# VH-VL binders against p38371: the designs that were tried, part 21

Target 1, 215 residues: p38371
Amino acid sequence: CNFEQPETNCFVQESPSWAVKYDVVDSPKDANGDECTTTAPLVELMGVYKYVNPETGAAQLALRPATLASRAIADTTTTSADQTSLGSLDTEPKDHGFCHANDFAPAFVNVAASDTAAANTIRYEFTNVRVYSAAVAPGTQFTGELKYTSNGCTSSYVMRAVWPPAPCDTASTEPAENCGVGSGLNPEFAVVCQPTSATGTTGYCVPAGDIPSFK
Key: E = the ipSAE of ESMFold2; O = the ipSAE of OpenDDE; V2 = 0.75 times the mean of E and O plus 0.25 times the DockQ between their complexes.

## First folded at step 7 (VH-VL; framework fv_romlusevimab)

Design z3 (at its last look DockQ between E and O 0.04; V2 from the best seeds 0.00; counts 0 for: pae E 19.3 > 2, placed apart)
Fold by OpenDDE, look of step 7:
Structure z3 (fold): chain C 215 residues (1-215), chain A 123 residues (1-123), chain B 108 residues (1-108)
Amino acid sequence: as target 1 above (215 residues)
Amino acid sequence: QVQLVQSGSELKKPGASVKVSCKASGYTFSRYAMNWVRQAPGQGLEWMGWINTRTGKPTYAQGFTGRFVFSLDTSVSTASLQISSLKAEDTAVYYCARERGYKGSDYYGMDVWGQGTTVTVSS
Amino acid sequence: SYVLTQPPSVSVAPGKTARITCGGNNIGSESVHWYQQKPGQAPVLVIYDNNKRPSGIPERFSGSNSGNTATLTISGVEAGDEADYYCQVWDSSSDQYVFGGGTKLTVL
């Protein structure tokens, strides 16, 4: 880009699609503290965008889960802004290459009941988001915490994300199809194929360890 | 308020040099590229080039190499244009204009302009 | 070099719609900016990236871009709209901005 002027030292790969893994910390519970069964996806794609106020230099990070985007098609009450979680982002890395993002607004959808489906309200609340922006892998991994609520059933997760989103199949012996050479991922990244369902074999490559996840 | 304030009008003789300054205020100087645009009397706008306000790297349009030099004084948020070996055809109004750095496929145009500096080259 | 062609002048009655064209080879695939310049004043960005309005620019101003022609449309033209208008495109092949020759809009 000819006129590109980097605005901050906290580089974030902007993309409509990151691969995001959610590891459960607290099992689902309703408002009364009773167990419920609704959980966040095992893995999903997420839009990640960085905004900088050119007047002040203040930065923001926007997270748009694919689940919300998909459900939004049937949602006539929420806007794209409602479906995106926006938080503040550091302008420079602070601790060991991490840029911190805080004060995220909840992202949510409200799908009314239909003839074929019950009403569904989903809410994402992100906290303690950290984007790894070190020179070795700038802005292609991030982690954080998610509080996920679906129809009053709330659970908590550790979130781990990597870019690019590489599709994978655990049943494949081809490295390119199982998060190996040729997948498009940084070869130094430690990643593993996470199926989208408990019984399926297809999914996306996600960080194998804590962020930053390297071999 | 966001503004670019340029230095005053100049009257020069052929062969002399002139330096036009453009002081930015009301915004983070390094977040916007600075363009220079020339307009001869009764003529249209002519892009001269731009300078990266973060790195100080100048880029000159065709026809504006050699005698034209873009520079910065970041300590006072000021961009400058120096023209050496002035010619009569250099008589024009010179504008500085900021532009947001492009990000991806986003384009923004020159959204703030200086008031212009008239440079007259006459014997 | 990339060339942008504008009509030298356009006249319009108050309250009517003015259309100022900017011709360029395959300009429809480019990002076009438009500037308004009143006599004795610096240019003002009125449209950027084909059809986006900067803050403070009235909705009367709109832009379109297709094929070999970009168009600045000014609806409900007012006397204050009388000015020169310039289109602008970044020429990636030469790595430079190119301005159109400008169009003088006269409000009758």
Scores: ipSAE 0.049, ipTM 0.602, lowest interface PAE 4.1, mean pLDDT 92
Fold by ESMFold2, look of step 7:
Structure z3 (fold): chain C 215 residues (1-215), chain A 123 residues (1-123), chain B 108 residues (1-108)
Amino acid sequence: as target 1 above (215 residues)
Amino acid sequence: QVQLVQSGSELKKPGASVKVSCKASGYTFSRYAMNWVRQAPGQGLEWMGWINTRTGKPTYAQGFTGRFVFSLDTSVSTASLQISSLKAEDTAVYYCARERGYKGSDYYGMDVWGQGTTVTVSS
Amino acid sequence: SYVLTQPPSVSVAPGKTARITCGGNNIGSESVHWYQQKPGQAPVLVIYDNNKRPSGIPERFSGSNSGNTATLTISGVEAGDEADYYCQVWDSSSDQYVFGGGTKLTVL
């Protein structure tokens, strides 16, 4: 049939690395409501894991942004648990193949002051996370909202994520290096190469549109 | 700019047919479902169904499985509603409205609407 | 057969708060959308997914959804808020969107 897989369970592809793109919704503002410049990364890798609590049977979704993990090397005041955002996850998809994840605890890292920089807390707050779990793309794409705070500067985003991460180069004419044939991605996924910087050409393949992102 | 522009108002006699067009611009047509909504004079909104703009597969609401046909011309990002064997009861404003994401998500609502096309059926 | 019930009209003094209800069995488990329609105009989405505002909708519009009632709240009501307001859900059992009957908001 043309229908999505019936409700069964909320499968999520567990991996230390998904590719995640952030699209700005609210531009950066400080606590006074004035403009500031600190933003979330254009794209980053993210650890994604599903847990089932054996005492309650409840499912949980864990999100660990690579940016927090990399900054944790210098952090003396946060743990690996603090760097991971844990939320509730539906045990069954809704009729349309989406599994909701909600009630995420913030993920953060404290960066100690240095000779040249003040102490800072980098903080991710995820809301309204939805994993596409239908058999067409079983647990390999998700979307949600991010509130990102660093250096007293807060901004908000729609996040869109895909597994597997595929490195890419917008300057390459080779399809395997520009999110095409040979990249390792499902060929039905609509993806685009997102460079990690505004001036560079290398990055990761990310969803081209709203989840589920298909051609 | 994201917009839906509908064809102009129609005056028809009972038994005729009408085709209402809805031209999309400013976004990727195939990523958004297209809904059709009817509003009879002085009445509320009534959902008629939707068409999957990637596959062209229509879904019709219970009262609209017969004389109503949804179609696409993806080359010009246009959805159309054809109503055959027009009755006086078909007198209404007809709206197209896009829906974010594919059907399988009920989180976004109909975020962009056409201006409406008035179809008047009288003799 | 899923029915959404709205009051036919609500009157509110300028500057006060309007609350427009949308009743449905277990509607608190649904994503509820709200549309504003001014006379002679197309509907405009003002709230989606219970409590989210599209870009350009002022913060005085808010939504909630719990139990059998979803509510659209408009604080600091202005004359320009006079419109019909419709709630909407997707009914998976009949595979269709359902609109409420609409509520006419009058600013006295």
Scores: ipSAE 0.000, ipTM 0.446, lowest interface PAE 19.3, mean pLDDT 85
ESMFold2 (binder alone), look of step 7: mean pLDDT 92; pTM 0.950

Design z4 (at its last look DockQ between E and O 0.03; V2 from the best seeds 0.00; counts 0 for: pae O 10.8 > 2, placed apart)
Fold by ESMFold2, look of step 7:
Structure z4 (fold): chain C 215 residues (1-215), chain A 123 residues (1-123), chain B 108 residues (1-108)
Amino acid sequence: as target 1 above (215 residues)
Amino acid sequence: QVQLVQSGSELKKPGASVKVSCKASGYTFSRYAMNWVRQAPGQGLEWMGWINTRTGKPYYAQGFTGRFVFSLDTSVSTASLQISSLKAEDTAVYYCARERGYSGTSYYGMDVWGQGTTVTVSS
Amino acid sequence: SYVLTQPPSVSVAPGKTARITCGGNNIGGSDVHWYQQKPGQAPVLVIYDDSARPSGIPERFSGSNSGNTATLTISGVEAGDEADYYCQVWDSSSDQYVFGGGTKLTVL
């Protein structure tokens, strides 16, 4: 049998901004088990960082959703660390060139009570995160699972992420503004423009398919 | 601040009834099921069931279907446990606990607990 | 009915690591929650979904779950960690929460 050379490096492109798309798996339910309407964003930017403990060699992956960061402006009860989810990261690739990250702590922010709403904690709980580490674009795409909770309403998603973030507009006829040539993305990536709202046209280029998403 | 505050301890005779109340504050009451948990002296935790706080529909664990009644007063964000025909073995601490969430396949545990109400049944 | 088995007690020296086990048939297929109960107090959720920490729980608390065993690990044990610890799962086959019997952690 022919053995491929082992990949011993779990490279991750560190950036304050990746584009992340969420696709629903479990529709929103409250803690009674009843339907509710609060969902994760369709797409958001996410900070992604790798840390290595120099004494043990253990690696961690940090995920910081921009939605939490934006709400944190008014939240004096949580820190940047609370708004960032840390998990363990493999030191070498497995499963066809993926580096797995597990054991994530929740990321969260507190929203103060108002006249129309009780106090709320917005929570992200990541599981089964896999960073694509092989071949032409190592550490620039990842996938995983998200449990999202806000206003007592929980839903679950598959997340798919790409670096760099590329702004886009589904209404534009210019390829550079609609995830085509000139957008700044690797031309081999299969991506599609995901608007930030259901009624708008502007958003970010996100993976079009399962990771690794290539044409 | 998210809190569950329970009613005070009760001393009762066998055959009497007791009602333990649990007042919620600091969150949207109708979004979270309310669990009831029993702990007999020197023993472990025992799940009694829960009540859906939007509909008032109770769900009782096995062994708690007869003399135990869960109810709500949503106007004051209060869940109650009534125990009728009290027996000596009902002597325990009774806790209310908020259900954290539902994933579509499982429940996420109980994240906020009341301080407990001791019910003592003695002849 | 589904049964979760915990050792009745665990003793650990201050500053060392405590490991509290919760045994159940294929418990690795369930989401395990852990509660700490200090004497005279209500339980407190310290780990949920096998390994996640609620807000305010220190990083020295961690959890794992695979096969037939879930484990709560407390590193750098302090005297204030002396408590009873309970594991819990939702048993979807019977539609009930199930608690383990509890483990008394003694710091000596």
Scores: ipSAE 0.012, ipTM 0.621, lowest interface PAE 8.5, mean pLDDT 88
Fold by OpenDDE, look of step 7:
Structure z4 (fold): chain C 215 residues (1-215), chain A 123 residues (1-123), chain B 108 residues (1-108)
Amino acid sequence: as target 1 above (215 residues)
Amino acid sequence: QVQLVQSGSELKKPGASVKVSCKASGYTFSRYAMNWVRQAPGQGLEWMGWINTRTGKPYYAQGFTGRFVFSLDTSVSTASLQISSLKAEDTAVYYCARERGYSGTSYYGMDVWGQGTTVTVSS
Amino acid sequence: SYVLTQPPSVSVAPGKTARITCGGNNIGGSDVHWYQQKPGQAPVLVIYDDSARPSGIPERFSGSNSGNTATLTISGVEAGDEADYYCQVWDSSSDQYVFGGGTKLTVL
């Protein structure tokens, strides 16, 4: 294991960058139910943070997709808080080592139209997020569902995430560059290189199976 | 085997110039930034900057501009550090170290280091 | 400039646990890396991104980071662990890497 057993029951590795994969469940549709083409990224980085109220002990989980952060540069209407999805988090693991996170606020950006680009509104709605916090790999994998909306085109996904965010290249023969030995990932993790585009070879190592993803 | 091999020790006089080389092997050179780190005798580590091995663009830390030049020879997977107008204060061990990423954010650290090159500046 | 503060030295008996701290303002918001340097050798990355271990680094090495303090923990300390340890962060304000002053770990 890459990590020492945490002192807290629901440990979450806090980091500005997790590698997150989105697998489509429902194809994109607009408000009228018609087919549209905009989808969530194949893979992206995500900021993940845990907040604990020292007085009550209540915990929260914050998710900040890199897509929102990048688009936020041109967004003059939303705040950092708007671009972060905050939900409640269990204080102790429940089902098979998972800590459940629920009641996430939507995260979104609103980019106004310009002379060279159309308006762009993106919304992330997370549900049923489960952080794997068992002793064998505490707080370095999580899963959940994503409802992704871009300019009224909505699609649904299964989200699977792993830490650390190891860059990779499917064209590389070097294991360290393709989610193998030397990549920095837990050797027990079952991971695969997910390119950032359908035609590219470079991306990030993501879980190869359901969470928890082990060899 | 992934490794960085640096050039040998240098003894120079004040005002002279030195060029330290760092040859990479065992990995794709252009996929890792190359950092330079200095360590004066009995002192700690000091980051000098890095060079983008894909674009060749150098970035120098504060205090390491002017006399310090990072360069590449991509044909032989080699990064180099040149120090001009050497001073006694430049006496140190110089390390090259690879790192993933070029975005100015580092999540991975410097995972492979050269063996270091001792540069001694003495009259 | 951003400063990382480490104790100059830490002593520990074999088999015991050593903890090396790295203090910095709101360091918990940064990704901390740790390097081990033995005499006459180049540094070796032992922890990256607060708590991740590179391949080949023993499980005895772990890291944590919160608030104003990052900590490198070495359990079951061995004689071979005697070395200088440096923490490192990327300071976004100055856009440069910053190293701690280093901690000499002595195994008694």
Scores: ipSAE 0.000, ipTM 0.538, lowest interface PAE 10.8, mean pLDDT 91
ESMFold2 (binder alone), look of step 7: mean pLDDT 93; pTM 0.957

Design z5 (at its last look DockQ between E and O 0.15; V2 from the best seeds 0.00; counts 0 for: pae E 22.3 > 2, placed apart)
Fold by ESMFold2, look of step 7:
Structure z5 (fold): chain C 215 residues (1-215), chain A 123 residues (1-123), chain B 108 residues (1-108)
Amino acid sequence: as target 1 above (215 residues)
Amino acid sequence: QVQLVQSGSELKKPGASVKVSCKASGYTFSRYAMNWVRQAPGQGLEWMGWINTRTGKPKYAQGFTGRFVFSLDTSVSTASLQISSLKAEDTAVYYCARERSYKGYDYYGMDVWGQGTTVTVSS
Amino acid sequence: SYVLTQPPSVSVAPGKTARITCGGNNIGGKDVHWYQQKPGQAPVLVIYDDSARPSGIPERFSGSNSGNTATLTISGVEAGDEADYYCQVWDSSSDQYVFGGGTKLTVL
C-alpha cells in the first residue's frame, strides 16, 4: 500500500456483481428485543456503481443487493431506485487509501404475500462504508456495516466485498474453481470460498480477512 | 376500529399503589407489543418499556425496574401498569401504545395510543 | 444514554415550510419515528421508518434521515399543525427506546 501518495479520485470498479460476505455483529431480534431467526444471506452478489455530478464533481456510491433485485421481479410497488442504496462518496482517498461513503438511503423491496406467508418488506441500511482505493488494487474491495431487517427481525453485520465475483466450489480440486489460479481474481487477494448455504459447497470467493484483504 | 382505552385518572397519596389498565380492541392483541410511555407535567415523552403480548415477557427501561410492573390479561386483551410505593415524582400522564411485534411487517413505530391516564400523587 | 437533540421551538408562517431537526450520533443508521402531540391529547405517529407516512397523514409531512441529522418537514403549514413534535429511535447500545426532548412548532 502507498499511504504517502494519495489518489486524486476515488475510483470504484463499477459492476452489477461484486461478491459480499456478511459477518454477524448483533444477532437477530424483533421489536420486543426477543430472538428471531431471519438473517441476511451468508454471501450475495451486489451491484456497485459510482455517480459523479459533472458540474460539481460531487460523487455518490450506489449499492444494490442482488437479493433485493431478484425479489423485486414480481414487485410492482418498488423501483430500481428503492432497491438501490445511494450514499455520498469522498472525492479523494483518506485513512490509508480508503474512500469513505456515508449518508446512505435505505434499500428495500416489498415481498408479496403467498398462500403460506404474509407480505414483508426487506430492508438494508448501510453505514460506515469504506472503499479501498489505493493504486495496488483500486476500487476492488470495500467494507462497511449493514443493518438488515426482514419478517420483523433485525440484525447487524460487518460486510466485506471483493470484485470480481468468482464462483467457487469448496469440494473442487481445480484451483480455478476454488479461488486460485484461473479464477479471475487478483492473485494478491486473500480470499476464501464462501458457500451460499450453510450445508452446500458452491458459492463465491470473498475476502478472507479485514479490508484490504491481501496475501 | 383499532382502539386502546385506558382506565380513569387516579389521585393517590405517597406510598400507595396504582394500577393503570389499557384495553385493546379491533385487532389481534398478540400481534403487537404494548409500550408504556410516561409524560410528567410540562415535560416530554419518556419510554418506560414494553411487554410482549404473546409471551407476557416484559422489558423495562433503565430506571423503571423496581416499582413498575407490566402485566397482561390476554382473555380480555388488557395490558396493565402497576406502580407501587408511589412518590410525588410519579405524578404524570401514563400512555399505553401498541407497536408491531415479533414476526410483524414494516416498522410502524407506536401507531395507536391510549388516551392517557393521569396519576396524581400528593399529600 | 443515547441523546436525541431537538430545537426547543420552531416558528413558521402559515403556508410556509417547517423543518424540525433531530440530531444524534449516526442517527442515519437508525429507524426514526416522528410523533405529533397537541395540548391535552395523546401523541400521533406522523412519520415512521425515517420517511414513511401512516395512512391518513397528508403528503405535506415528509421525513429524511442521513448522517447525524433526521428532519421532519411540513410543507404548506396550517394553523392545525401547531403542536409538539418528538423524534424517536431504538438505541441498541442501551437497549431501549429514546425520545428527543420535543420541538414546539408555532404557526405565526
Scores: ipSAE 0.000, ipTM 0.411, lowest interface PAE 22.3, mean pLDDT 85
Fold by OpenDDE, look of step 7:
Formats: sequence, C-alpha cells, structure tokens
Structure z5 (fold): chain C 215 residues (1-215), chain A 123 residues (1-123), chain B 108 residues (1-108)
Amino acid sequence: as target 1 above (215 residues)
Amino acid sequence: QVQLVQSGSELKKPGASVKVSCKASGYTFSRYAMNWVRQAPGQGLEWMGWINTRTGKPKYAQGFTGRFVFSLDTSVSTASLQISSLKAEDTAVYYCARERSYKGYDYYGMDVWGQGTTVTVSS
Amino acid sequence: SYVLTQPPSVSVAPGKTARITCGGNNIGGKDVHWYQQKPGQAPVLVIYDDSARPSGIPERFSGSNSGNTATLTISGVEAGDEADYYCQVWDSSSDQYVFGGGTKLTVL
C-alpha cells in the first residue's frame, strides 16, 4: 500500500501504465524557427519504474512512453534501452514532498521509411521531473518538462502524471467512467478526463491542476 | 556554389560598436537559419545563437543577450551581428554558419561556414 | 548546463586510426555533430547525426555514439587531418547548442 510507505523514502508506484498529460508551453517549431504541426499526444500511458542500487542506495527512474513503445514495433535501429528514458532519482523527498529526478537519457525511436509510411524519428527529453512522495499520496503523481521532437519538429510541454491509469469517457454520466467515484483513483485527487484526440470523448483521467493535484 | 562571405577584420576600442556581416549565396537564404559562433583566441567554439532568416526572429544563447543583436537584410541575403559596448573579452573570431536542413531530425548541425571575422577590442 | 568533455589532445601516426571521444551524460540519446578546424580556417562539418557524412567528406571519417560517449574515428590518418575537432549537441534543457572543448589531433 502506497500510503504505508515512510516519508523518508522516495516511493514511486511502479507500473507499466501511468496516465500522462502534456500541456503545451512552446508551440512546435522547426530548425529555422518556423511553425510546424507535429505535437506530443494529448494523453498517453507511460511505464514508470524505479531501480535502486543495493550497494550504494542510488535510485533511478525509468520512463517509457507508450508512443515510443508503439512505434518501436517498426523500428529496427533502436533498442528497448533507447526507447526508455532513465534518470537519477532522489533517495528522500525534498521541497515539500517531492523527489527530484534528473539527467534523463533521451528516449527515442527511428522508424525507416516504408512503402506506406514516411520515416519517423521521435525523441522524448525529460527534465525537472518531480515525483510527489508525501505521505498523503506517495508516488502516485509526478510532473516535469518534456521536449518532444518528431521529424525535426520540436515542442515543449509541462508533463503531469497520475496513477492508476483510469479510462474515461467525457460522454458518460457514470462517475466511475468519468474520473469520479469508482474509477479507482484516489478520491482526493483532482482529475479530469482527457480524451486521446481533440474530437473524441474517450481517454484517461489526468491531473486537473498542478502537481500535486488535489480537490 | 553554396557559400557564406563575411565582412573584414575589425579593430575597435572599448565601448565602441561593431557590425559583422555575412552574405549568403548559392542557396535560398530564407530556408536556413543562420547561426553565429564565437571563438576567442586559442579557445574553443561557442554558440551565440541563431536567427530565423524568414521571420527575422533571433534566438540568443545564454550570455549573449543585450549587447548582441542579430539582424537581416533579406534583399541581399545578408545576416549581421552587431556588438555594442565592446569589451576586451569580445576579442574573437566570429563565424556565421548555416543551420543544416535534414528531414527527420531535430537539429542538424552547421554545414556551411563563413570564413570568420576577427574582431579585436583594444585600447 | 550540459557539458561535453573531449580530451585536449590525441596523437596518431600516419596511416593509423585516430579516435576522438566526446563525453556527455547520456549523450547516446542525442544527435552528435563533429567539426574539423584546421589552423586559421573555419570549422568544417565532418560528421552529423552521430554517424552521417556530408558530401565531400572522406569515408575515412566515421562516427559512433552510445551510452555516455560519442566517438569520431579517422582511419588511415593523413598529415592533412591534423586539426582541432569539436563535438556538438543540442541541449534541449537549455535550448542551445553545446560544443565540446575541442581535441587537437597531431599526426606524428
């Protein structure tokens, strides 16, 4: 149970699936500074894992965006390690319950062109990642910054993530299906349903405000 | 032939201003950002920033704000660097360098360089 | 700030292989570019995107990048290869290009 974790530990809920939202800070631009149209997804799942060196006690945080995992199927040049961003993680919470994670390796895929699709290179660069590990909600929310690049089109985002990943539908009147009671989320969390597309209604529950996001 | 030709060497006194020009030829000027790189005597390369050659929007590296101004004269395919309130530490070779365009990558490196302009600041 | 570390100098005999390293935290995930600068001349791009060669650059020049180290390899070194070599990356955190300190390659 996450709530039983001591405050002195940077607890992180390890899971193949966190719900992650990206809010645009800098609009997409190419190398000449011109506007381009490729952006990060509105919401996606992300694998999050914590590794601890038993000898030194040093901790690392691994982030694996689902987008990269999906594209990796067609990628013959990158490895699973390349598709995972690994950074250092604090051993104890600092700054009001946050554990800082830094020095993330870029995660990327490089899909060659095919008869049906153009070449696609995607890169995730995470910075200033902070995992909220306070006693009230240890290791079930985190935030950070993302530089997202797709085929030379680069944009910047604030990343906000919550666990567990709860599917939702903005068209549903049932609380359990729209980030309410029964969704599996901490009832104290302030969350909102983020559709996967601008025109769709289905997606995942994501933090409604800054991390930590509470009602 | 794709090339960048820079203005000649400059000798200035502290407090003065200098403007270094970089004329492009052999390619469409507005399709490639123009970088500026500084190299102090006996030192390494230092990125100063770049300018969007279509919009004229500059991006300055940390440490190169304020006294450094990038500008364009698109009518003659020329990028310029102006340094005001010159200091002794501004003594360096200044290069313009075209940002390389390569589809599928984020930032591409600099594939065409000017010959450099030596700016010497001395009393 | 992101830092690229290069050895200040590398020496190699003619005909041998020179390897110039560029160290950076998780640099393997970045695109590394390499420039050659001969005395009194402007830099020349010799490798881009880790391992790609611009037109006109001999096949003797190659690049690799993994982990925390990028490497410029020059096989069959010639006297004309004597120069300073700089690695470069884009640092997304600071949103700027970062150069290594440069490596002086001496052909013995």
Scores: ipSAE 0.013, ipTM 0.537, lowest interface PAE 8.8, mean pLDDT 91
ESMFold2 (binder alone), look of step 7: mean pLDDT 93; pTM 0.956

Design z6 (at its last look DockQ between E and O 0.04; V2 from the best seeds 0.00; counts 0 for: pae E 22.1 > 2, placed apart)
Fold by OpenDDE, look of step 7:
Structure z6 (fold): chain C 215 residues (1-215), chain A 121 residues (1-121), chain B 108 residues (1-108)
Amino acid sequence: as target 1 above (215 residues)
Amino acid sequence: QVQLVQSGSELKKPGASVKVSCKASGYTFSRYAMNWVRQAPGQGLEWMGWINTRTGKPTYAQGFTGRFVFSLDTSVSTASLQISSLKAEDTAVYYCARERGYGDYYGMDVWGQGTTVTVSS
Amino acid sequence: SYVLTQPPSVSVAPGKTARITCGGNNIGGKDVHWYQQKPGQAPVLVIYDDSARPSGIPERFSGSNSGNTATLTISGVEAGDEADYYCQVWDSSSDQYVFGGGTKLTVL
């Protein structure tokens, strides 16, 4: 179902937890062009926040992947700011209800080597982020591209995100547990359960189609 | 193999229109944006813009609005560039180039062989 | 508008190392891509994301980027490396790709 809604402002649902899906576009490769195996998560939670400069009215969008937050525990070199990608955000929706966010700073962690583990650097680079902010579903879906790098292994993805983060289980017959009625999601959203691993059944509900993803 | 094959050279008069096609093969067409790059004789590369191969949304670079139109025929994995009201300064080689990742920013990893458009009275 | 500056030409003897620079304001904060274009041919991506090589590109090709200068380095230059080289970045301010003016590498 596609609707045209009046454009308002660039509302973004601020939350420490969005459900974000990464669909691979470019398989992981190292600096030599050789295949490597490290990829972004299939799905993860992400903190999403909007900042508005009260003096200028300029808006910014902050993205904090859960992967970085979790790794940050062992990281003594990066700060919360380093682990958050901050970009500019439109003040008004454009292009059929989308607010564009761009010029994101890389977000990264840098875990030094230890006696038991090798050094680990993870880098998120977001581009072409677009938040769907139409009146029918203001600021509860967004999309963009991710360049993910882990220890020199780089891959590219289409990112699709939805709020709220509804846990799901593909093995469940209960609609509420499989992105259906009772899950907490907008019933008009087209979503699908994405497990956190290739072999698991548990994960989060993510957009089933392009953003905006509606039934 | 991944490749882009462009249409043949064109000779046009000023004021005419030309349409350059770029057929993709060896990959999922809709997963990669398609860029257009112009190169005038003896000059450097100039980015014209790109088209979202999933949505069909074109984005034009500064200086390439109006007479330049990007389009798609997804049924045959083909992107096209149409130039109307041709001018002598439109004489150049036009390249289609696949964005390395979907969308923009990643660079262009696959290029067509180029299409020479000559505008002469 | 964002501008990338390249030397018009660089000459190098066979077997030596060629360095082609690409200058830009805070270019170190951008992903720089490099293209090789031989006469009468389409450009070929030889370096992406500052220092990554596409499959099929020899290890002789490397890239670096810091501060206001990105550099394409070609070690053990061969006659076949003679070409025009272009750097490229995405300018987020104007939402456009920007190419350098190109550098002609001549193998002596």
Scores: ipSAE 0.000, ipTM 0.514, lowest interface PAE 13.9, mean pLDDT 91
Fold by ESMFold2, look of step 7:
Structure z6 (fold): chain C 215 residues (1-215), chain A 121 residues (1-121), chain B 108 residues (1-108)
Amino acid sequence: as target 1 above (215 residues)
Amino acid sequence: QVQLVQSGSELKKPGASVKVSCKASGYTFSRYAMNWVRQAPGQGLEWMGWINTRTGKPTYAQGFTGRFVFSLDTSVSTASLQISSLKAEDTAVYYCARERGYGDYYGMDVWGQGTTVTVSS
Amino acid sequence: SYVLTQPPSVSVAPGKTARITCGGNNIGGKDVHWYQQKPGQAPVLVIYDDSARPSGIPERFSGSNSGNTATLTISGVEAGDEADYYCQVWDSSSDQYVFGGGTKLTVL
């Protein structure tokens, strides 16, 4: 009468929007190895999805950066599959409650030439992605590495992501608008408001430290 | 480097059998299905089917569900095509080609060099 | 089963734009892949999922797909582009990959 139940799967909160912060590791360099200026966004939203093969139980993780999705509107040369990075995902958590995802295909979009810029491919390459899946905050934070290429510039980053996306404003006096009480975030998360631009005040709440980012 | 290396050309008589091998290197073999494609002399490409390299389950195109057998040796990352009861019409170049992605049909991104099978009496 | 129709040949002058068509009923609802095959060589994937380029394929190769026609476009055609070109889709109704008949591109 006793048969082995499946182990708990690696849970991932599926959503069209997670908030993702990038912190530079290798500054942007061109093909000659000289410094250039094009960088990944300071913060962006990202679609995160889990697929499971019902016959085998094998799992995949899909990452779709909002920057690619936004450019895709004008790009007749790429599909949703090109704009989404798909990798293998562990079926069970490893030590310390992390589910690893590896072997990501690149995600990219083509940008047409303009009077001021040549045609360009914006390309994301994700590696070493780890989803925190422990019961205290299952599948709502992850970290990984990004190699970003655009305008002949390549740079690399540590990425840190949290769900749900919570809009914020560093100039706001309301806690709900500055990653505090009422923001919709798990109150145990350590987060900080990251503006989307170097000079603006509005952005998204992102992990304040290494994943898992808790107070 | 991702590579598929096929076995050498074969000259066979009608009624014989042949086995074409395709050895993969530079990637995780079990993540990518293996296609087989035929090209008769002076003709276009014809899909024969594929084999799921994780499970070993073959899928054969219509017209290839008899004398054609796909198999694997996962210990050496090798896919094989066996053709039995060879006919003159089986004279062709046979390609193995890696399916680009898991679960979705992304096309064939890496091809073997081809194996010429000639059947004549 | 599902049929893909390609012109048997296309001729284009060097430096001009070649357009190779692939016709099929509602092909715009399918992801189209394109292969280049030079004489005596294995095919090479040049476009996947209608319009994406694999690494190493020049930007002058592009693809589009809508309605009943997919198109491979090669701008600034060079002599080295002379080859046979095949379109391909997956047909879910019959669970088969289908190739077009191929188009010989001649660069004169």
Scores: ipSAE 0.000, ipTM 0.417, lowest interface PAE 22.1, mean pLDDT 86
ESMFold2 (binder alone), look of step 7: mean pLDDT 94; pTM 0.958

